# VH-VL binders against DNA polymerase type-X family protein pol4 (pol4): the designs that were tried, part 11

Target 1, 98 residues: DNA polymerase type-X family protein pol4 (pol4), of Schizosaccharomyces pombe (q09693r1to98)
Amino acid sequence: MKILASSTNYVLHNRLSNSQYEDARSKIVNFGGEFTNDAAKADYIFVNYSQINRVRRELRTIGTPLETCVSCKLIVKIDWLNEPKESLTPGNPYVIWH
Below, E stands for the ipSAE of ESMFold2; O stands for the ipSAE of ESMFold2 at other seeds; V2 stands for 0.75 times the mean of E and O plus 0.25 times the DockQ between their complexes.

## First folded at step 4 (VH-VL)

Design p19 (from e8 with heavy chain S54E; framework fv_patritumab; at its last look DockQ between E and O 0.02; V2 from the best seeds 0.00; counts 0 for: pae O 18.8 > 2, placed apart)
Fold by ESMFold2 at other seeds, look of step 5:
Structure p19 (fold): chain C 98 residues (1-98), chain A 119 residues (1-119), chain B 113 residues (1-113)
Amino acid sequence: as target 1 above (98 residues)
Amino acid sequence: QVQLQQWGAGLLKPSETLSLTCAVYGESFSGYYWSWIRQPPGKGLEWIGEINHEGSTNYNPSLKSRVTISVETSKNQFSLKLSSVTAADTAVYYCARTYDESFYGMDVWGRGTLVTVSS
Amino acid sequence: DIEMTQSPDSLAVSLGERATINCRSSQSVLYRSNNKNYLAWYQQNPGQPPKLLIYWASTRESGVPDRFSGSGSGTDFTLTISSLQAEDVAVYYCQQYYSSPWTFGQGTKVEIK
């Protein structure tokens, strides 16, 4: 089973070049995840931020405040997609919110 | 990536109205408050006021009678007008982003515009 | 208005040594409902806009080196630069965002001794 199987995934474009964004989308699909352009539908949100409150402000800016995202399980640093050796759990070092 | 670009007249006579504009690039205008802050040469920072995309404003009471902040949502721009200027209003004026629930301070700033009031 | 007072007004610190800046608010900036201190620190290099260093009193903004740390709660706060580098020569400001109007300390100038 692929490491992102049965997950719906969103990539926050902020602080990513267009090529970095497309690379992240490709990795999500290659790892068995479904990609969405709607953060409110995502199980995992991948971000180029280390601090959760920066992410909260950005999600509010796009109209999907974190408090309204019932589906959201984890917010994860994008770098995890480069080395997905450990499964995504609340204890994973790349997870900044759960 | 969020960017703020600001412009406006840098030299005014006493009694004129200061007018500055800030454009927001790289994100939607909604979901934040957008601030003006000033800094007299060699001195500290003073928050002037803020506005959101709906036009809701908060002003520093020390300046409120002379300040108007406006938004042009379709252009992702907001502006500052400060009436009846004097030499005391000489400062570098910055635009900046703030959070609508006061979660952060001001995390993105414009480059600044020096406004000099002289006779 | 919440008045923010910094000390000292200036300090000189040898390269590689510790710099300590204090900030006191005229009332508590701690919200008991979420147990967070609504206090930020900024760095301003000459000719540049301020740069956010720390928010919630102790949380580093992204890209800020770990030699910068914030501490304190309620009315008393400290910014520490553990090993001063040449690029840290700047004026530092504390700022409360507990209640409008948002107010800043008067600034602390840090120089290399």
Scores: ipSAE 0.000, ipTM 0.551, lowest interface PAE 18.8, mean pLDDT 86
Fold by ESMFold2-Fast, scan of step 4:
Structure p19 (fold): chain C 98 residues (1-98), chain A 119 residues (1-119), chain B 113 residues (1-113)
Amino acid sequence: as target 1 above (98 residues)
Amino acid sequence: QVQLQQWGAGLLKPSETLSLTCAVYGESFSGYYWSWIRQPPGKGLEWIGEINHEGSTNYNPSLKSRVTISVETSKNQFSLKLSSVTAADTAVYYCARTYDESFYGMDVWGRGTLVTVSS
Amino acid sequence: DIEMTQSPDSLAVSLGERATINCRSSQSVLYRSNNKNYLAWYQQNPGQPPKLLIYWASTRESGVPDRFSGSGSGTDFTLTISSLQAEDVAVYYCQQYYSSPWTFGQGTKVEIK
């Protein structure tokens, strides 16, 4: 899919099972995106939104708040990968912030 | 002292919708997720889902197509609806509390409501 | 989903003796960044809701007697009752809260020999 083609993508492992994480990675690659283990290199960061309050607390506690990601283009709810649309812009219900 | 009181229909026929309510006393609704858990007779525990005071929900994927949890913040209550019940949904249903920004376990539980689904 | 498996299914221990219950997760529930294990233990007496005993694998909930202790890390966890009392006859469940859906072990029934 056009949105992820030639993009570099990161999946935040917080509160995801290994199965959920590998499923997300596989979908990103199948949609034409590149996967990275380094959030600083990512155009898009996919997160588990259903646990977002707990994820944010954990990241603040260890000194890596999501809100300080200066290199991130978009933070996206991981659910978007299940029913992707050809739009991934601010205002989309799957985009947390830009 | 935080207390959870629950009620709802105890006997259902197959295909009906299960409806249970849990009322929270002695504590603010805010700062917590409020969960539903069930336990078939003689078996283990299954988490159904959770809701917070803002109406944000998380559901067990195995039940997601049939389950709805809602909140009435003015009454300090939250409710479970489970559609299209079958005999497999026969269980004791519990409501319980977890922290919103931290999960370390379910520390306060309702007494439980036995729901029997029979023809 | 993360699957939780307990052993044994049932355990008979003499009053005053040690009871040991094991719990295994299908994947690690240790979050490396905060070094915490997302595992809880519950006690359930007949006709009652479960009661939280232990969280973060080894932290006792307020009001829980010190004869209860939790240990382990990653995928393998143990609940120990150092000196079984009559009121400890119950079913014990482990639960992971690393990833949703939250999942429980099948339970271990503790009886007096």
Scores: ipSAE 0.364, ipTM 0.837, lowest interface PAE 3.3, mean pLDDT 87
Fold by ESMFold2, look of step 5:
Structure p19 (fold): chain C 98 residues (1-98), chain A 119 residues (1-119), chain B 113 residues (1-113)
Amino acid sequence: as target 1 above (98 residues)
Amino acid sequence: QVQLQQWGAGLLKPSETLSLTCAVYGESFSGYYWSWIRQPPGKGLEWIGEINHEGSTNYNPSLKSRVTISVETSKNQFSLKLSSVTAADTAVYYCARTYDESFYGMDVWGRGTLVTVSS
Amino acid sequence: DIEMTQSPDSLAVSLGERATINCRSSQSVLYRSNNKNYLAWYQQNPGQPPKLLIYWASTRESGVPDRFSGSGSGTDFTLTISSLQAEDVAVYYCQQYYSSPWTFGQGTKVEIK
């Protein structure tokens, strides 16, 4: 089964070039995931940040504070999409929040 | 107040692994990213990668396959390894403190270490 | 990657005269939420590491003389030295920190005419 099957996924555009953002969207689809433009509806949020406090700030800024994201299961460093060798679990090294 | 001291071998043969260490004095290691940057003689600057106190890394894709940056937070140190070096890796290597929540750019730099790879 | 292009590659300016360096990014480095341009300028004197001059495109780092100013937004930026001093002979770099990898311009060498 595809590694992102049955997931809804958001990519935080901050600190990504337009080409990096589109590449991430393509990888999500190729891995069987659905893409959303609404962070509040995502199961996984992919970010170019290593510290959760920075992500919390950005999510508040775009109107989808983490505290109100009922569906969000994991916040993940975007580089996981380049080589998704391990399934996304709270223990995955790329996961910064669960 | 904050200072960075860096050290490591300055002369390498092709195929060897470059290894440099940077120590942070006078300030907390936490709350920042710590970068390695290089500059070939007479050329511009290339960002290599960065690491935070928790060991989270970001690498320049152009070097990712050969680069490892690591941290020893108990010593306030971070290190660069660059494998399979060639003459093209000859450069001055800098460590620098980089952005935090304030996004100031790279505000503190080490003095640099010239690494020469023989041809 | 966001490519940074500086112009000119070098310039010669008489002491006390104005030096102007341009930097262009291949895409906008303006973040809409905080209205900040993630653009920095560095000075590198011979034999020394780079020194941060300007961040957020136009904010001077602490201790940087008033003769240094940054301007521009989006993709086009300028560093101006209003009255060149002897110690300003250096190579100047722009750098974006909007998107990883962080990238620098190729540098602009400023010399005394």
Scores: ipSAE 0.000, ipTM 0.624, lowest interface PAE 15.0, mean pLDDT 87
ESMFold2 (binder alone), look of step 5: mean pLDDT 91; pTM 0.941

Design p21 (from e8 with heavy chain S54G S102T, light chain N34Y; framework fv_patritumab)
Fold by ESMFold2-Fast, scan of step 4:
Structure p21 (fold): chain C 98 residues (1-98), chain A 119 residues (1-119), chain B 113 residues (1-113)
Amino acid sequence: as target 1 above (98 residues)
Amino acid sequence: QVQLQQWGAGLLKPSETLSLTCAVYGESFSGYYWSWIRQPPGKGLEWIGEINHGGSTNYNPSLKSRVTISVETSKNQFSLKLSSVTAADTAVYYCARTYDETFYGMDVWGRGTLVTVSS
Amino acid sequence: DIEMTQSPDSLAVSLGERATINCRSSQSVLYRSYNKNYLAWYQQNPGQPPKLLIYWASTRESGVPDRFSGSGSGTDFTLTISSLQAEDVAVYYCQQYYSSPWTFGQGTKVEIK
């Protein structure tokens, strides 16, 4: 399945185990997405927590404030990768910011 | 100044559940992750897990099936429960703080609680 | 899990001389987007909890004497005590906080020669 086709994706490594990070990266590629190590290039940013203010703070720290990130479309809970059955839209329950 | 005061435990028998509590003084509970770390006598450090104000937890996979960390924010306390203990769980247990924004190590530690598991 | 290996296991250094402790991670702990190595160093005296000395591989914690310095990047790190004092006799641990579970080196015991 290619549900992430033509998307560039970043995984916020924050508090992930190595296996969770590698699993997420593998799933992104398997679902047709491209992986990037630069959050500013990402369409979707996958995170291991649901607090949006925490994500905002972390992204400011790495030089990619959400308010100025032109490429950034969605912040998504990483759990979505376990069972992606609905497209990533603002209405998806795994999307915590749009 | 911020202080972590811990209590609980003593001598446990194999198969029992370890319960430890850490109280935070001089600082709000929010804005941080609160960890448990253990150290068997004469050996190195092993991270057990952490919890934040919102109740979000991360556990060491090697202990995940036996460990539960909970928070009581109204009391500025967090607690460790480790089930089905064995002699291998004998250690000094520490609570510690990590800033959730900076992630710069563990800057404040409790004094430690010795837990001995013997039959 | 990221494995942390320290060397040597123990070392004896004369007062006023330099002590060097090495730490190697089984994979990089460099967070590229932040350009920071998620590595900390701790000092542990007998009967006491560990004390944070250095974070982000090279940043000294407030109140830590400037004779302590950290260096390195990626997988290879060093803690240096430029002029060993009597109170520096302790066990030193490196720790990665790049990937959970957080892991520590086995420790290096520093003794006076």
Scores: ipSAE 0.126, ipTM 0.746, lowest interface PAE 4.5, mean pLDDT 86

Design p4 (from e8c with heavy chain F103W; framework fv_patritumab; at its last look DockQ between E and O 0.64; V2 from the best seeds 0.00; counts 0 for: pae O 8.9 > 2)
Fold by ESMFold2, look of step 6:
Structure p4 (fold): chain C 98 residues (1-98), chain A 119 residues (1-119), chain B 113 residues (1-113)
Amino acid sequence: as target 1 above (98 residues)
Amino acid sequence: QVQLQQWGAGLLKPSETLSLTCAVYGESFSGYYWSWIRQPPGKGLEWIGEIDHSGSTDYNPSLKSRVTISVETSKNQFSLKLSSVTAADTAVYYCARTYDESWYGMDVWGRGTLVTVSS
Amino acid sequence: DIEMTQSPDSLAVSLGERATINCRSSQSVLYRSNNKNYLAWYQQNPGQPPKLLIYWASTRESGVPDRFSGSGSGTDFTLTISSLQAEDVAVYYCQQYYSSPWTFGQGTKVEIK
C-alpha cells in the first residue's frame, strides 16, 4: 500500500518555486495520494514553513482559514515528501499542526 | 517604538552552555517572530533560529542539536541556550524581530552581545 | 540551504557617485502566489547591528533615503546607492527569507575613494 493512499492533499505554494511545487505534486501522486486545489478539503496540507502561525496567516490570506479546513488532520513540512520513512502521525517530526 | 535589549554571560569555557536573554519593549510579543543571529568577529551573519509567542520554534539545522530558544511571554522575553560551546561559537549574538504580518526581513535588532569561548 | 553570493567583496566609490552591489541566490526566492521576492538588504556600520534597508527586493524600509534602491528578481539582485554619501560607508548584506534557514550573503564593504 502506498504511503499516501486514501488521503487528499494540498500543497501551499508559498515559498516554493514553480518547479518545487510541481515536484511536490508529482510525489504526492506517486505515493498514492489525491491532490486538491482547495485547502479546505485536504486531509494533509504540505507547507514550506516551520511555524504554524505563518501558515495560519497565509491560509487566511488565500481565503481558506485553518478554521474552515474541516477535513484537515495534519499540516506537514514539505520536506517529508523527500524522506517519507515514517508514516504521517501527530508525532511525526515533520508535523507542525494536528 | 519597539526596542530590544539583550544580556548574558560574555565569557565561556569550552563545553559550557551559552545563555542569552532578549527583552522586548514598546510592543507586544504576539504577531511577530523573534530570532537569534550570530556574527563571528570580522565575518558574516548566521541565523540561529526563531520563536513565536506560543513557543513554536524553527532552528538552523546546522545548530539544531545544540540550540534551545524559549519564550516567557509574561515578561516579553525570549532566550537562547547553545550547549557544548567551542571556540567556533565565539561571535556577537543578536536578537531580532521579524514582522509576521508583512513577511519582512528582520526589521528591529538588539545591539548585540559578544560571547567569547576561551581556548 | 539557499546560498547567497555577493559581488564584489569590496568597492571604493567617490562621494556623489553610484555604488552597485550584486547578490545571487542559489535558488529562486520569488514567491509565485504573491509575486514577491523574499530578499532583503541590510547596512551594517562598524560596531553596530545590521539595519534593514530594503525588503521584498525593491521596497525601501521607512526612513531609508531615496538614494538606496533595490532591483532584480528570482536569483539576481542589485542594491544601488545613486549618490554615495559619507555616512553610507558600511558593509552591506543581502539576505533571503524565502526558505529556512534564512541565509545571508558574505557582505560587501563600501568605501570612499
Scores: ipSAE 0.014, ipTM 0.650, lowest interface PAE 7.4, mean pLDDT 87
Fold by ESMFold2-Fast, scan of step 4:
Structure p4 (fold): chain C 98 residues (1-98), chain A 119 residues (1-119), chain B 113 residues (1-113)
Amino acid sequence: as target 1 above (98 residues)
Amino acid sequence: QVQLQQWGAGLLKPSETLSLTCAVYGESFSGYYWSWIRQPPGKGLEWIGEIDHSGSTDYNPSLKSRVTISVETSKNQFSLKLSSVTAADTAVYYCARTYDESWYGMDVWGRGTLVTVSS
Amino acid sequence: DIEMTQSPDSLAVSLGERATINCRSSQSVLYRSNNKNYLAWYQQNPGQPPKLLIYWASTRESGVPDRFSGSGSGTDFTLTISSLQAEDVAVYYCQQYYSSPWTFGQGTKVEIK
C-alpha cells in the first residue's frame, strides 16, 4: 500500500540500532513515502520515544528544533510502521505531537 | 553550585524493594534529566534510567519490569524503586544530572549509596 | 544494545609519560545528521563518583586539565593523558549516549609504573 504517498519522512536515529533504522527507511519507501536525512524537510518524523519532551531535546542536538520546524506536521512512534492500520492524523494513537 | 544528596536503605534481603532518594540543591529541577546509575563492587557502571521535571521516564530494558523512577518537583527530589532484589543488585547507586539542551554528559553526581542484598 | 569495550583493562605509566586508553563500540555512535560522536569519558577515583572529562568524543568538560584529550570517530575512540600526574591514578570509563540504554565500557585502571 501507498499509505505514506506524497509525504517526506525522517527517522530519528536515536534509540534505534542501525538495522532498525534501515528497516524503518525501507518501510517508508515501500509505503510510498519519500525518505530524507534532513529532519527540517520532513512532514513526518518517526521516533522510538513515547514522550515529546525527549524528542524535542534530540531534535535540538541535530540542529532542527521542533519549535522552529515549519515543515514538520507530525511526530509518530516508529511502531506504526510495523503494521499501519490507520492514517496518520492527530487522533492516531501513534502520533505524539501535532 | 549544584549538589545532589542521596539517601535510602543500605541493607536489604532478597525479594525486598530498594528505595533511594536524591535531592537537588542550588539549581532548578527543570531543564535537566536526572539519572540513576549503579556500580557493583569492583565492576563497571550500569545506567538504570532517567526522569525529567515533568515525570517523563526512560528505563534500561534489562531493569524495566522492576524499576520505577519518580519525581517530587515541589521538593526538588527524585527517587528510585527497584523491586524483587537479589544479590546481583548489590552495588553503589548514584544519582546524576544531564543538561537537557544539546548535550549528553553526566556532569554532576551524588556521592553514592552502597546497597547490599544479603540473606 | 550498544556494547562498549575498553583496552587495556589496566596500564602502568611513569609520571610525566603519555597514557592512552582505547574504547570500541559494537556499532557506530556517529550521528550523520549533526556529525557528532555520542561518546563521553569519565574518571573515577577510589571511593568517589565518576567525573565527566570529555563529551562529544573530543570536547573537554569545563575545569578539566588540557592534558586530557579525546579523539576518534564512529566505533574507535581514544582518551589520551599527555603527561601523567599523580592525581590521574584512577579508573577511566567510556560511555555511549547514541542509543538508549546508555552503556559504559568495563573500565581501564591507570596506575603509576
Scores: ipSAE 0.007, ipTM 0.658, lowest interface PAE 8.6, mean pLDDT 85
Fold by ESMFold2 at other seeds, look of step 6:
Structure p4 (fold): chain C 98 residues (1-98), chain A 119 residues (1-119), chain B 113 residues (1-113)
Amino acid sequence: as target 1 above (98 residues)
Amino acid sequence: QVQLQQWGAGLLKPSETLSLTCAVYGESFSGYYWSWIRQPPGKGLEWIGEIDHSGSTDYNPSLKSRVTISVETSKNQFSLKLSSVTAADTAVYYCARTYDESWYGMDVWGRGTLVTVSS
Amino acid sequence: DIEMTQSPDSLAVSLGERATINCRSSQSVLYRSNNKNYLAWYQQNPGQPPKLLIYWASTRESGVPDRFSGSGSGTDFTLTISSLQAEDVAVYYCQQYYSSPWTFGQGTKVEIK
């Protein structure tokens, strides 16, 4: 069973080059996840940030404040996609919000 | 009005651990990110990493294996430790502030501390 | 990592004349959702820490004289000093804050002719 099976995933483009963004999208699909362009509908949001407050501000800027995202389960540092050694759980070192 | 004061040992031998502290005066620690930056003599600037009031850090990958940034929120202070130093770590080290609600660059800087690594 | 390249490495300008410094990023630093360029400029006077001049590519920090201006978008940026004064002798750095790690240009030394 693929590690992102049955998940809907969003990649926050901020702080990513176009090639990094496309690489992340490709990895999500290869890991069995579905990709969405709407952060409010994602189960997982992948970000190039270490601080949740910066992510909260960016999500507000794009019109999907974290407080209104009913689907969101985890916000995860993007580098997890390079090294998916552990499954995504609230205790995973790459998770910055749950 | 806001001031950053920094201190620490300025002369180290190879393999020792660099340790610097920055104290924040005139402003609350929360609401900002706090960074360390270094500048080798006659060279440009290198961002080392940053920390917020909750202790959440982000490090330059080039230094991540050797660097630790910590906060002491009750004292309005944050610190840098850089392990296993070599001559390549000789630099002026600065602490600096950024506003966390939006990124405005590093708007307040400490005076800098020259750290020299010699044998 | 986004590389920042400045040109020239140094320039000499007569007092009262215009100085122009270029900065190029290896990747775009324009964030399309808010239409902002995540680019700052710093001045470093001899023996002193850097001082923030410009953020968002073109917005002057409080207290910065209006002879300093920033322009550009995407990958190409310019700092202009419209009428150079003696206190403007310094090294100038551009910096991107689009993607961690935050990176600086190598610096441009501005001297009096």
Scores: ipSAE 0.006, ipTM 0.648, lowest interface PAE 8.9, mean pLDDT 87
ESMFold2 (binder alone), look of step 6: mean pLDDT 91; pTM 0.942

## First folded at step 5 (VH-VL; framework fv_latikafusp)

Design k1 (from g8 with heavy chain S57Y; at its last look DockQ between E and O 0.04; V2 from the best seeds 0.00; counts 0 for: pae E 15.2 > 2, placed apart)
Fold by ESMFold2 at other seeds, look of step 5:
Structure k1 (fold): chain C 98 residues (1-98), chain A 122 residues (1-122), chain B 108 residues (1-108)
Amino acid sequence: as target 1 above (98 residues)
Amino acid sequence: EVQLVESGGSVVRPGGSLRLSCAASGFTFDNYGMSWVRQVPGKGLEWVSGINWNGGYTRYADAVKGRFTISRDSAKNSLYLQMNSLRAEDTALYYCARDTLFGVVEDAFDIWGQGTLVTVSS
Amino acid sequence: SYELTQPPSVSVSPGQTARITCSGDALPKKYAYWYQQKPGQAPVLVISEDSKRPSGIPERFSGSSSGTMATLTISGAQVEDEADYYCYSTDYSGNHGVFGGGTKLTVL
């Protein structure tokens, strides 16, 4: 079973080049996850931020405030996609919100 | 320990071909982008080519476009540079470097090899 | 076409502050990176993403970016800091890597 199997995933484009964004998308698919363009429907939101308050601001700016994401389980630092050694759980060091 | 080891540098005549190899160890090769960077002895660094983690996106400096081909082999944890139509100005020490597309966890070109020397001469 | 411009050399006395500049029109939109290279050695990353210091790099190294110029600052330069320093970034597209011409730092 692949490490992102059965998950729907969103990547916040902020602070990523187009190449970095496409690389993250392809890694998500390679790890068995499905990609969505709608943050409100994602199980996991991958971000290039370490601070949850900044992520909240950006999500509000794009019209999908975190409180409207009924599916969201975790907000994860995008660097996890390079070294997915441990499954995504609330205790994972790359998780900044759960 | 994370290591990159280049090989295949040699003396060739102008118009010749050469293939460089870079063997990676100590990290998950398939999760990283890779680049070739060259340096003429006594001169500065010049980025030559890059390839993303799955090989689906390749990039080339203008000076080598159409003559050089970057590739990677997951089974061998190896990066390659096929160099065709070599010219005197291609003479340099060629470094293999690990790069990333993300900012917080990985630094750009954070791991370098020691280089392999390519000499193009009559 | 796109290039990063550095001064060819900078000289300071031990204990002085060295500043090495890197100019490029794309820098307002792109991160700058700084590499140190000593003779016969591979380059070493000393500053990433304009201002971040990798683990193991002394605190005297710092970086900044403003407008079209990035700056590497070495506060209290030491003799072992004598090296060539290169800035690195990408062009406007983000698809091509670009090194500056390099700056020789002399600490004497």
Scores: ipSAE 0.006, ipTM 0.630, lowest interface PAE 10.0, mean pLDDT 87
Fold by ESMFold2, look of step 5:
Structure k1 (fold): chain C 98 residues (1-98), chain A 122 residues (1-122), chain B 108 residues (1-108)
Amino acid sequence: as target 1 above (98 residues)
Amino acid sequence: EVQLVESGGSVVRPGGSLRLSCAASGFTFDNYGMSWVRQVPGKGLEWVSGINWNGGYTRYADAVKGRFTISRDSAKNSLYLQMNSLRAEDTALYYCARDTLFGVVEDAFDIWGQGTLVTVSS
Amino acid sequence: SYELTQPPSVSVSPGQTARITCSGDALPKKYAYWYQQKPGQAPVLVISEDSKRPSGIPERFSGSSSGTMATLTISGAQVEDEADYYCYSTDYSGNHGVFGGGTKLTVL
C-alpha cells in the first residue's frame, strides 16, 4: 500500500514557487494520493509554514477557513513529502495541526 | 552550464569557526536538495550534511551534529555550511553536491563542485 | 552505525571485466549509487538507482543489485577506468548518507 493511498490532498501555494508547487503535486500522486484544488475537501493540507496561526490566516484569505474543512485530518509541513519516513499520524513531527 | 562553486575554506585554529558557501548556477536551485560531502586528502568520501529543496528538513552526520549548521538561500541560489567548534579531524576538502532528484526516497549527487579546503591546526 | 562494505582493491587487465561489490543490509530497500573519482578530481556519478547510466557515461559501465549486495561492472575495462570507486546509499531511516570505504581499481 502506498503511503498516501485513499487520501485527498491539498497543497497551500503560499511560499512555494510554481515549480515547487507542481513538484509537491507530483509527489502526492507518486505516493498514491488524490489531489484536490479545494482545501475544504482535503484529508491532508500540506503547507510551507511551521506555525498553525499563519496557516489559519492564509486559509481564511483564500476563502476556506480551517473551520469549514470538514474532511481535514492533518495539516502537515510540506517537507514530509521530500522524505516521508513515517506514515502521517498526529504524533508525526511534520504535523502542525490535527 | 550547471555549476557548483564552493568558497570559504581556510586555515583555522581548533575551536574556531568558518562558514562555507556554495554558489549554484545553470539549474533551478529550488527544485533540488543539496549536501556537503568531505574528504580527507588521500582518504575516502564522507557525507556531512544534507538539506531538502525548501530548507525544511536538515540532516547531519553524527560527527558534526550540534557543531555544523546547513542552510540555503533561494534569493542567492546558495548553500551554506556554518562550522563551529572545529576540530583537527574536520580537516578535509569540502564538496558541495546536488541531489539528482528532489526526492521522496533517496538522495544522489549528480553534480559536484571542485571543493574548498578546510585545515584545522594550531 | 550502518556501513557499506567494499573490497579495498580490484585489479584487472585491459579488456577484462571488473566487478566491484558493495554490501549493506538496507540495500534491498534502498537504491545504490556509484561514483568514480580520479586523483585530484571531484567524484563523478557513473551509476544511479542501482542500474541507470547517466548521460555521457560509457556503456561498458553497468550496475545491478540483488539482496544486500550491489555490483558495479565494467565490461572491457580500459586504462582510463583506473580510479577509486565508491558506492553510496542511505540508512533505513534516510537520516544518514553513507559512502562505502572505496575500491581502488587498477587496470594493467
Scores: ipSAE 0.000, ipTM 0.576, lowest interface PAE 15.2, mean pLDDT 86
ESMFold2 (binder alone), look of step 5: mean pLDDT 93; pTM 0.954

